# Miniprotein binders against q9vhn3, part 3

Target 1, 154 residues: q9vhn3
Amino acid sequence: MDPDDDLVLENEAEEIERLQLPEELKKPIDPEEEDERVARIEFNCSGCEMHEMVHYFGRKPPFALGVIYPEDNYVMRDPFQPPPPRWQSKPEYYIAMGTKCSICSKTVCKDPGCSFYYTASFCLPCGKEELKNWPPEAQARIRKQMSVSQGRQT

## First folded at step 19 (miniprotein)

Design U3
Fold by ESMFold2, look of step 19:
Structure U3 (fold): chain B 154 residues (1-154), chain A 102 residues (1-102)
Amino acid sequence: as target 1 above (154 residues)
Amino acid sequence: DPSETVIVIIVGDDPEELEEALEEIVEEAERLGAEVIIRKEDGRIVVLVRNLDEEDAERIAELAEELAERLGVEVTVVIVEGLSEQEAFRLAWELLERLEEE
């Protein structure tokens, strides 16, 4: 019997148990953090076939620290990019999927074939009606965006 | 008719001067109908002014540089085409890191 070898093995078992602490493995994850990382908000674009689950709807997504939108946005975390280390000031990876039309409140993605922004976000049907009241250069800019989305230039 | 994004990076020691610069940029951008997305951190503000044509993008850039002279804030302005919101913010922070090394 070798007491030094037995004592080292007993300490190794204790260290292994400490490193793998069963209590830590059994502790629940913070429920607020778990809820925040689950995409529970349904996003369905009324202008196309896009359907996604997103993490946030509002102007100040908590995972995009410091970011302020001019209107409520449907925002999701990028699932393929880890968040940056907290000690870096880099923006966290995220995707702003879309908004609600300022006139009819239908949900639209940011694709120029589904919505556009001028003073606020508009779905194409509402925006086509509203643009009649905008300056001519704004009308021309927006009409070009819509034309590219709906067909060829000939 | 591709849209432009103006990235405005504002750095300063006086929070009131930073906010005044931000307010003036936002007011002009809203007058032009642009989408304005802001990211604030200590001593610095990044503003994305999006969905502009080239003429309006240049007007925002000129205003930002005038504000630097008048308010004593440091301003960096970049006009880009075809970047996503997130790509524009990442470019802005990369520029900030390089400027602060000086």
Scores: ipSAE 0.686, ipTM 0.875, lowest interface PAE 0.8, mean pLDDT 78
Fold by OpenDDE base, look of step 19:
Structure U3 (fold): chain B 154 residues (1-154), chain A 102 residues (1-102)
Amino acid sequence: as target 1 above (154 residues)
Amino acid sequence: DPSETVIVIIVGDDPEELEEALEEIVEEAERLGAEVIIRKEDGRIVVLVRNLDEEDAERIAELAEELAERLGVEVTVVIVEGLSEQEAFRLAWELLERLEEE
């Protein structure tokens, strides 16, 4: 049992410990960056019981790279997406929850049972009233959408 | 959901050509009363035209193809039914990844 074999194993273990790159101290996420990840905007749909906390309200969510909406949207970061590693600029997943009705300014989700879009977003009550002023083709399209959404509630 | 979504992917090296293509798609979509959601990146634009019927979706698709020929941009168009915004963008990205690998 040559004494030289024990010395080689101890050096490999010490070299492995040295080659353990210091755990890159996860730079404490700047408390400001952690704060940006907290959803602080309340979203309540006036058409259903949907209630969520979201991260942004506007046309250009900063965490959705390059996304532009025609109207102000309530947008949240996808809570199930792991934060991209700092070295990978992967787009963060996001969820657009809803908008405000262009007529009454009530918050509505994007579900066909709560809102529809024609030139702007409408809650169902306001949209039904405005529908009468639209071209017949547009009326037919929106009525079709409304009929399908009502059929799912049964 | 009877609503059609047209996914338009515009790729090109000239940002002015990309913006012109985008503008024309947006104008037509607005005329149709459709919701337009845009994602701009360097050298590429993804446009979702949503809440269309089948006829209007085809019209947007035809316009996008015409723009490709006239402006010299690369356009990929997909018409899909019943997709959410998130699903449509996911599909667009999957398509883009495939196009970049070719």
Scores: ipSAE 0.751, ipTM 0.910, lowest interface PAE 0.5, mean pLDDT 86

## First folded at step 20 (miniprotein)

Design W1
Fold by OpenDDE base, fold request of step 21:
Structure W1 (fold): chain B 154 residues (1-154), chain A 102 residues (1-102)
Amino acid sequence: as target 1 above (154 residues)
Amino acid sequence: DPSETVIVIIVGDDPEELEEALEEIVEEAERLGAEVIIRKEDGRIVVLVRNLDEEDAERIAELAEELAERLGVEVTVVIVEGLSEQEAFMLAWELLERLEEE
């Protein structure tokens, strides 16, 4: 085993160490940007098993530029999308998870099996009671929506 | 979701005309008990009117077209079925991009 082979191996190891591209200096994620990316609000649907951590609760999510909801919504930032450049109104990928029932204030997701909207959001139990007070046309529409949601659960 | 969503894109240089158009759409949508989600940008507003049946969706579309003529704003209306909020806004964006290229 020629001593020259050991010197070549040491040089190859040093060359490999040199060719180890410096660990891309993970640009220090601005601690403020890191903080904005952490979902800190618990969302738990009272109607189903949906449980998520979300980024915002309110009518105007700051990461969804110019978006205004009629009611306070639980809104999740899309974890897979890079933040759009501040200067480009790109379609912001966010998900409105749900809201609170306007009657009982329980959290509900937007799934037709958990809630519906007519003038406000309702959980199904509260909405079924309020439905009786609405115009017949509205009642028919909401009942149709509820029937379709029940058909998917079978 | 068998509910229809009306996507209304309002474009104009006068912010007062845009707000007036928005107000009338919101008022009609509220009368129908529909969920209204708004996205405001400089010179343009995207309105999602959700949870409509076919007849009510057509009514919103007709109103939007009337507003375009009366207020001199550019209005694009699309009626879609079964789209999420996110999908509807994505579609609105694609439409806006096409309109800007023309």
Scores: ipSAE 0.741, ipTM 0.909, lowest interface PAE 0.5, mean pLDDT 85
Fold by OpenDDE base, fold request of step 21:
Structure W1 (fold): chain B 154 residues (1-154), chain A 102 residues (1-102)
Amino acid sequence: as target 1 above (154 residues)
Amino acid sequence: DPSETVIVIIVGDDPEELEEALEEIVEEAERLGAEVIIRKEDGRIVVLVRNLDEEDAERIAELAEELAERLGVEVTVVIVEGLSEQEAFMLAWELLERLEEE
């Protein structure tokens, strides 16, 4: 066995090892990161047929950088958005689906046909009753919003 | 959404001035019964004041301009109609990108 054959085999093995892309490029998707991507909170609007699985319920969704709501919101993360690169404050794509009525605690979407906001969120039935207690100027504003929302449904 | 949204972008180097500006905007918005959605980042705050009529939207805009002069913060205000929360934040980001390029 000529000594030259052993040197060629060692060089080929080292070159193959060098060409083996470090297995580290399969960053194991941290099973914890995969778990955060699954929507686990059920959202059901009491005013319409909207039913979705969402990622968060609260005032400060962790996947929406620095976002703070006045009330607890049901928030869905965009399932197609790659994690923003650390250096780019890209607008995170999320959808605030809805909230709970401040009076009856029923879940409602943000559609004007299901809820409105004045000092707090209301479903339409509770809001119509509460409206009577508000200043005339506020009543006029909310009634205008409600009328426009009803007109688009025809 | 048939209501107007005021987008207020507050930029400054002093966190205390930013928080003061935010507090005053929030207080006025709450007095008007408006929904306030806040996005805080380092050196900048985006405030969405939603569910306003035209008069109340102008009032928030005027307050924001006053705060800029009094507190020495940079304020950009845009009044928009019929935008979702997401669309409003996207618009705010587009505005911020333009302001940073200038």
Scores: ipSAE 0.739, ipTM 0.909, lowest interface PAE 0.5, mean pLDDT 85
Fold by OpenDDE base, fold request of step 21:
Structure W1 (fold): chain B 154 residues (1-154), chain A 102 residues (1-102)
Amino acid sequence: as target 1 above (154 residues)
Amino acid sequence: DPSETVIVIIVGDDPEELEEALEEIVEEAERLGAEVIIRKEDGRIVVLVRNLDEEDAERIAELAEELAERLGVEVTVVIVEGLSEQEAFMLAWELLERLEEE
């Protein structure tokens, strides 16, 4: 085995190692993609002390794989779910935190103690006033929801 | 939440049939004043109809079954109580996984 054959193999291995694109060409996470993962929208419920930073406000959160809301919702990515691999369209778990009252535009969470939905979202104060204008059947349903929510707070 | 949620899973190869089924469900839900949350995917739609009483939930379920027969789409309906939006979608996914295994 001529000593010159070992030198050629070492040079080829070093050249292959140099041509191995450093694994650390982690494609720069598009600063926009990193930016999309940071919750930048402040959510403050007017009905309770809930305060969170969320990722989206609108009807169609881009990270929720085709979810469509009837109204603009505050939506956050599930902080405990690892980002799905790029090749797996795993439904990212997301949390709809709340919305705006259709009457007074105050932000409210989805908790029955803070809001309810009938044709639109209402905070409890506005909803109580509007409820008088609704069909009796709808009134009964909403009153039942309100009674249960109040019973949990006591 | 004491309100009932109807989970409607619509599966089919014709996107027009899927959209027609969705439209009819949405129209009925809106008439009832229910919150409708939709998730559209290729070949399937999951619809959550929320804030219903028992009677209205049954009405939505019956409509969904009728749509399956009329439009030739596959429909799975589940009525659940006290589930969050997230829990309802999780349940829908579990159901879809089971349907794909059959």
Scores: ipSAE 0.740, ipTM 0.909, lowest interface PAE 0.5, mean pLDDT 85
Fold by ESMFold2, fold request of step 21:
Structure W1 (fold): chain B 154 residues (1-154), chain A 102 residues (1-102)
Amino acid sequence: as target 1 above (154 residues)
Amino acid sequence: DPSETVIVIIVGDDPEELEEALEEIVEEAERLGAEVIIRKEDGRIVVLVRNLDEEDAERIAELAEELAERLGVEVTVVIVEGLSEQEAFMLAWELLERLEEE
């Protein structure tokens, strides 16, 4: 018999066993952690009728460790990417879906046809009214952004 | 889209100096009306200053470089266009790894 063949088979089986055991199956999943991955917060954009379930509303999403927003954001875990290993010290993949308008509190997504940010987040109707009080340079930039978005909305 | 994002990476050993640098960047960014998103780690702060035009992005970059010299922190500044928030943070992470390999 060939000892090299036996060693290779044993090493290959060991490697396959290591690769075939998903990390989740090696350790019991804490039911509380599994519950935290369930998207329970309803997000409905008032500007485009986008509807999603998201995981968090606030400034400091726990799954985006260390991230701080200037306003409360509706944030979801990215369902199409696995979380990065904790040893890499990178934020988990996430999507900031939208915010509440600073004036009317309606929920709006980040699409420039639905909202924009200048000093705070605004839905387009409220932002158009507040824009009149902003510096002329900001008005020009934001009006241009809205005109491009109006073309996309039509 | 005329919107630019300034990625500011601040590295230092003194938490007070890091926070002072962050506060000054945030104050100027807020004066410009920009959206500021922060990621903090031990000895490192990444700041995304978003929704800037080119002139304002350059002003933030100049402030960041001045803070590096005045406060003794290390600063890396990149101006990008068309990146999502997550893409900008991932780019910042990649830059940090390259700097640490040096």
Scores: ipSAE 0.626, ipTM 0.858, lowest interface PAE 1.2, mean pLDDT 79
Fold by ESMFold2, look of step 20:
Structure W1 (fold): chain B 154 residues (1-154), chain A 102 residues (1-102)
Amino acid sequence: as target 1 above (154 residues)
Amino acid sequence: DPSETVIVIIVGDDPEELEEALEEIVEEAERLGAEVIIRKEDGRIVVLVRNLDEEDAERIAELAEELAERLGVEVTVVIVEGLSEQEAFMLAWELLERLEEE
């Protein structure tokens, strides 16, 4: 019974010793530098099953230099694309996942089946009620947009 | 019909002229209820005016052309359908690169 414990511990100890890395060669990690690249903000769409961890919530994501949104957006670095080299004058790769409904504050993704934008972002339930308060020409435009989005659902 | 995006590229050496052009585009886009996403860099502004129908997209494009003449800034305007925000910015920067080649 004890030999199994000793054998496992000796095997484990020898494996750990073989894999050890000298501490003098490790660079201290600045927590703020690592935090900027870690997706720590939870995004759950109230209109669908989307759940993601994102990097930023606000109007001016630091990794999308110079970009300014009209509302706070949940923004993530594109997990499948490296950023372009900074010597190239091109936008960095990122994804604006969604926002908060301007009425109920529920989180919604950008999918037309979950939200739309007119003057502000709205989840569909709130947007349908707010639509009634808009000028008639705006109502017609948004209803047309929603009918196209409903066609995507079929 | 899918919604349209107007991509407005504004280039100029005078920051006050750039900002005035931007402010006028933003004011009209907000009056139309459009989503406005801005990217500012030195001497260049890219404005995405999104979620427009065709008539409103044309109004924004016409305003941008008028501003170019009135304020003396260089403006390039394109109207696109079905592009993501990122794709629209990438197209804008490709267009800007072509303009600078000449």
Scores: ipSAE 0.647, ipTM 0.861, lowest interface PAE 1.1, mean pLDDT 78
Fold by ESMFold2, fold request of step 21:
Parts: structure tokens; sequence; C-alpha cells
Structure W1 (fold): chain B 154 residues (1-154), chain A 102 residues (1-102)
């Protein structure tokens, strides 16, 4: 038998799929999505000198489809990687920069020298005070993490 | 300094079973004080449980496997350290692609 007939049938299906993909690339651009690519939210960490413009503040960044945070996060698109084409399954790259301290509401980055997470995000001053109210095992773990972070300053 | 992250991938056809599995994992993770980040798509949920020590990470992994048997969902669990949130989600996507090939 001639296997070429089976290949022609499969080639036609693959050819149709290939021809349709470029058409999606050329569809009209949503003006609101274009605006969301502009970083308009100022992020200034109160624990260090980090300052950036970010794209989103909240729990569900639209460019990170399906992602849900436990608290509001400052989120930016990754500036070093272009977004994938919309027809690809892989998610867009993004960076969660930081949060607001759950006690004082100061903005802090995720660097362990500026904040940490236990039940909620805390800046170091508030977290050191709240640590006293946590279970002894949690206190020991967080104090050990703080000791390692302080050692990095040497 | 690297925290441990448990990546839990839950796959199933029944949205109610997926949500029940998710809720139990979230409840235990919050009891441990962990940060829980969720990514939902149709028929699958990826859960990142972050800022755990090794013992707590194993506890979450064991819970996830028990839920798979009890609720009839398919579960894949990986414990990693030193990955960013995005790197962990990318690893989860690679694992999903391998499972779909099999």
Amino acid sequence: as target 1 above (154 residues)
Amino acid sequence: DPSETVIVIIVGDDPEELEEALEEIVEEAERLGAEVIIRKEDGRIVVLVRNLDEEDAERIAELAEELAERLGVEVTVVIVEGLSEQEAFMLAWELLERLEEE
C-alpha cells in the first residue's frame, strides 16, 4: 500500500491549523489590553531603596490568567521576556514585587530583609512585634530566617 | 534562606471535586501559616504552598495524596526549594504536558 495517502490526509489537517494561527496574530488589538501593558502604579519599598513602576495591584492580575493571591500584591510584567502569543498555552512571565504590611500598611518588597510571610505579610518592625504572639515553633522558624537574613548584610 | 514550596497539581472532570480538594489543601496550608497561590483552569488547579519547612511541606504532600484517593481526583505533588512563584508555575506546566503525553 502507499502510505503517502495517509500522510496527505494528515498534512491537510496540519496545513489548515498552520494557516489559521497567523490570522489570530493579526486580529485587532484590544485598546484596554494595550493600556494595561503600561506600568502606571508606583511601588516604593519602605524597607529598602527599591522603586519600580508596576502594572497591577490586587489579588488577580489580568496578565497572569487564573492566578489568585491570598492578599493584594504589586505585580509587574517581566521586562526581560516578551509575552507569549495569545494562542499558546504557556503563561506570561510576571514578577510579584511586594505587598502592604498587614499591620501598618507600608509598602514592602518580598526581600526577606524587608518583609516576611506568616499568615499574612509583615514589614520587619511589625513582624518582630507580632512574632511574640505566634506559636513557639513558628517563632523559632522565623527567628532563624531573620538570623540568616541579617548574616547576608555581612 | 530558600523556602520550600509544595506544588500541587489537581486534575479532574468534576468541578465540585476539584474545589473540595482545593479547599482542604488551602485550609491546612493556612493553619501552617503558609502563603497559598492558586492558578485555576478548566479541569485543573495548580496550588503553590510557599514558605514551609521540610516537615510541613511533607504534611501538605501527604494530605494531597490522601485527597486524590478519597475524592477521585488525580494529584501530582512536587516539593521544591529556591524557585520563584513564576518558576514554580512553569514547572507545573511542564509536568502537566508530560502527563498528557502519557
Scores: ipSAE 0.618, ipTM 0.850, lowest interface PAE 1.2, mean pLDDT 78

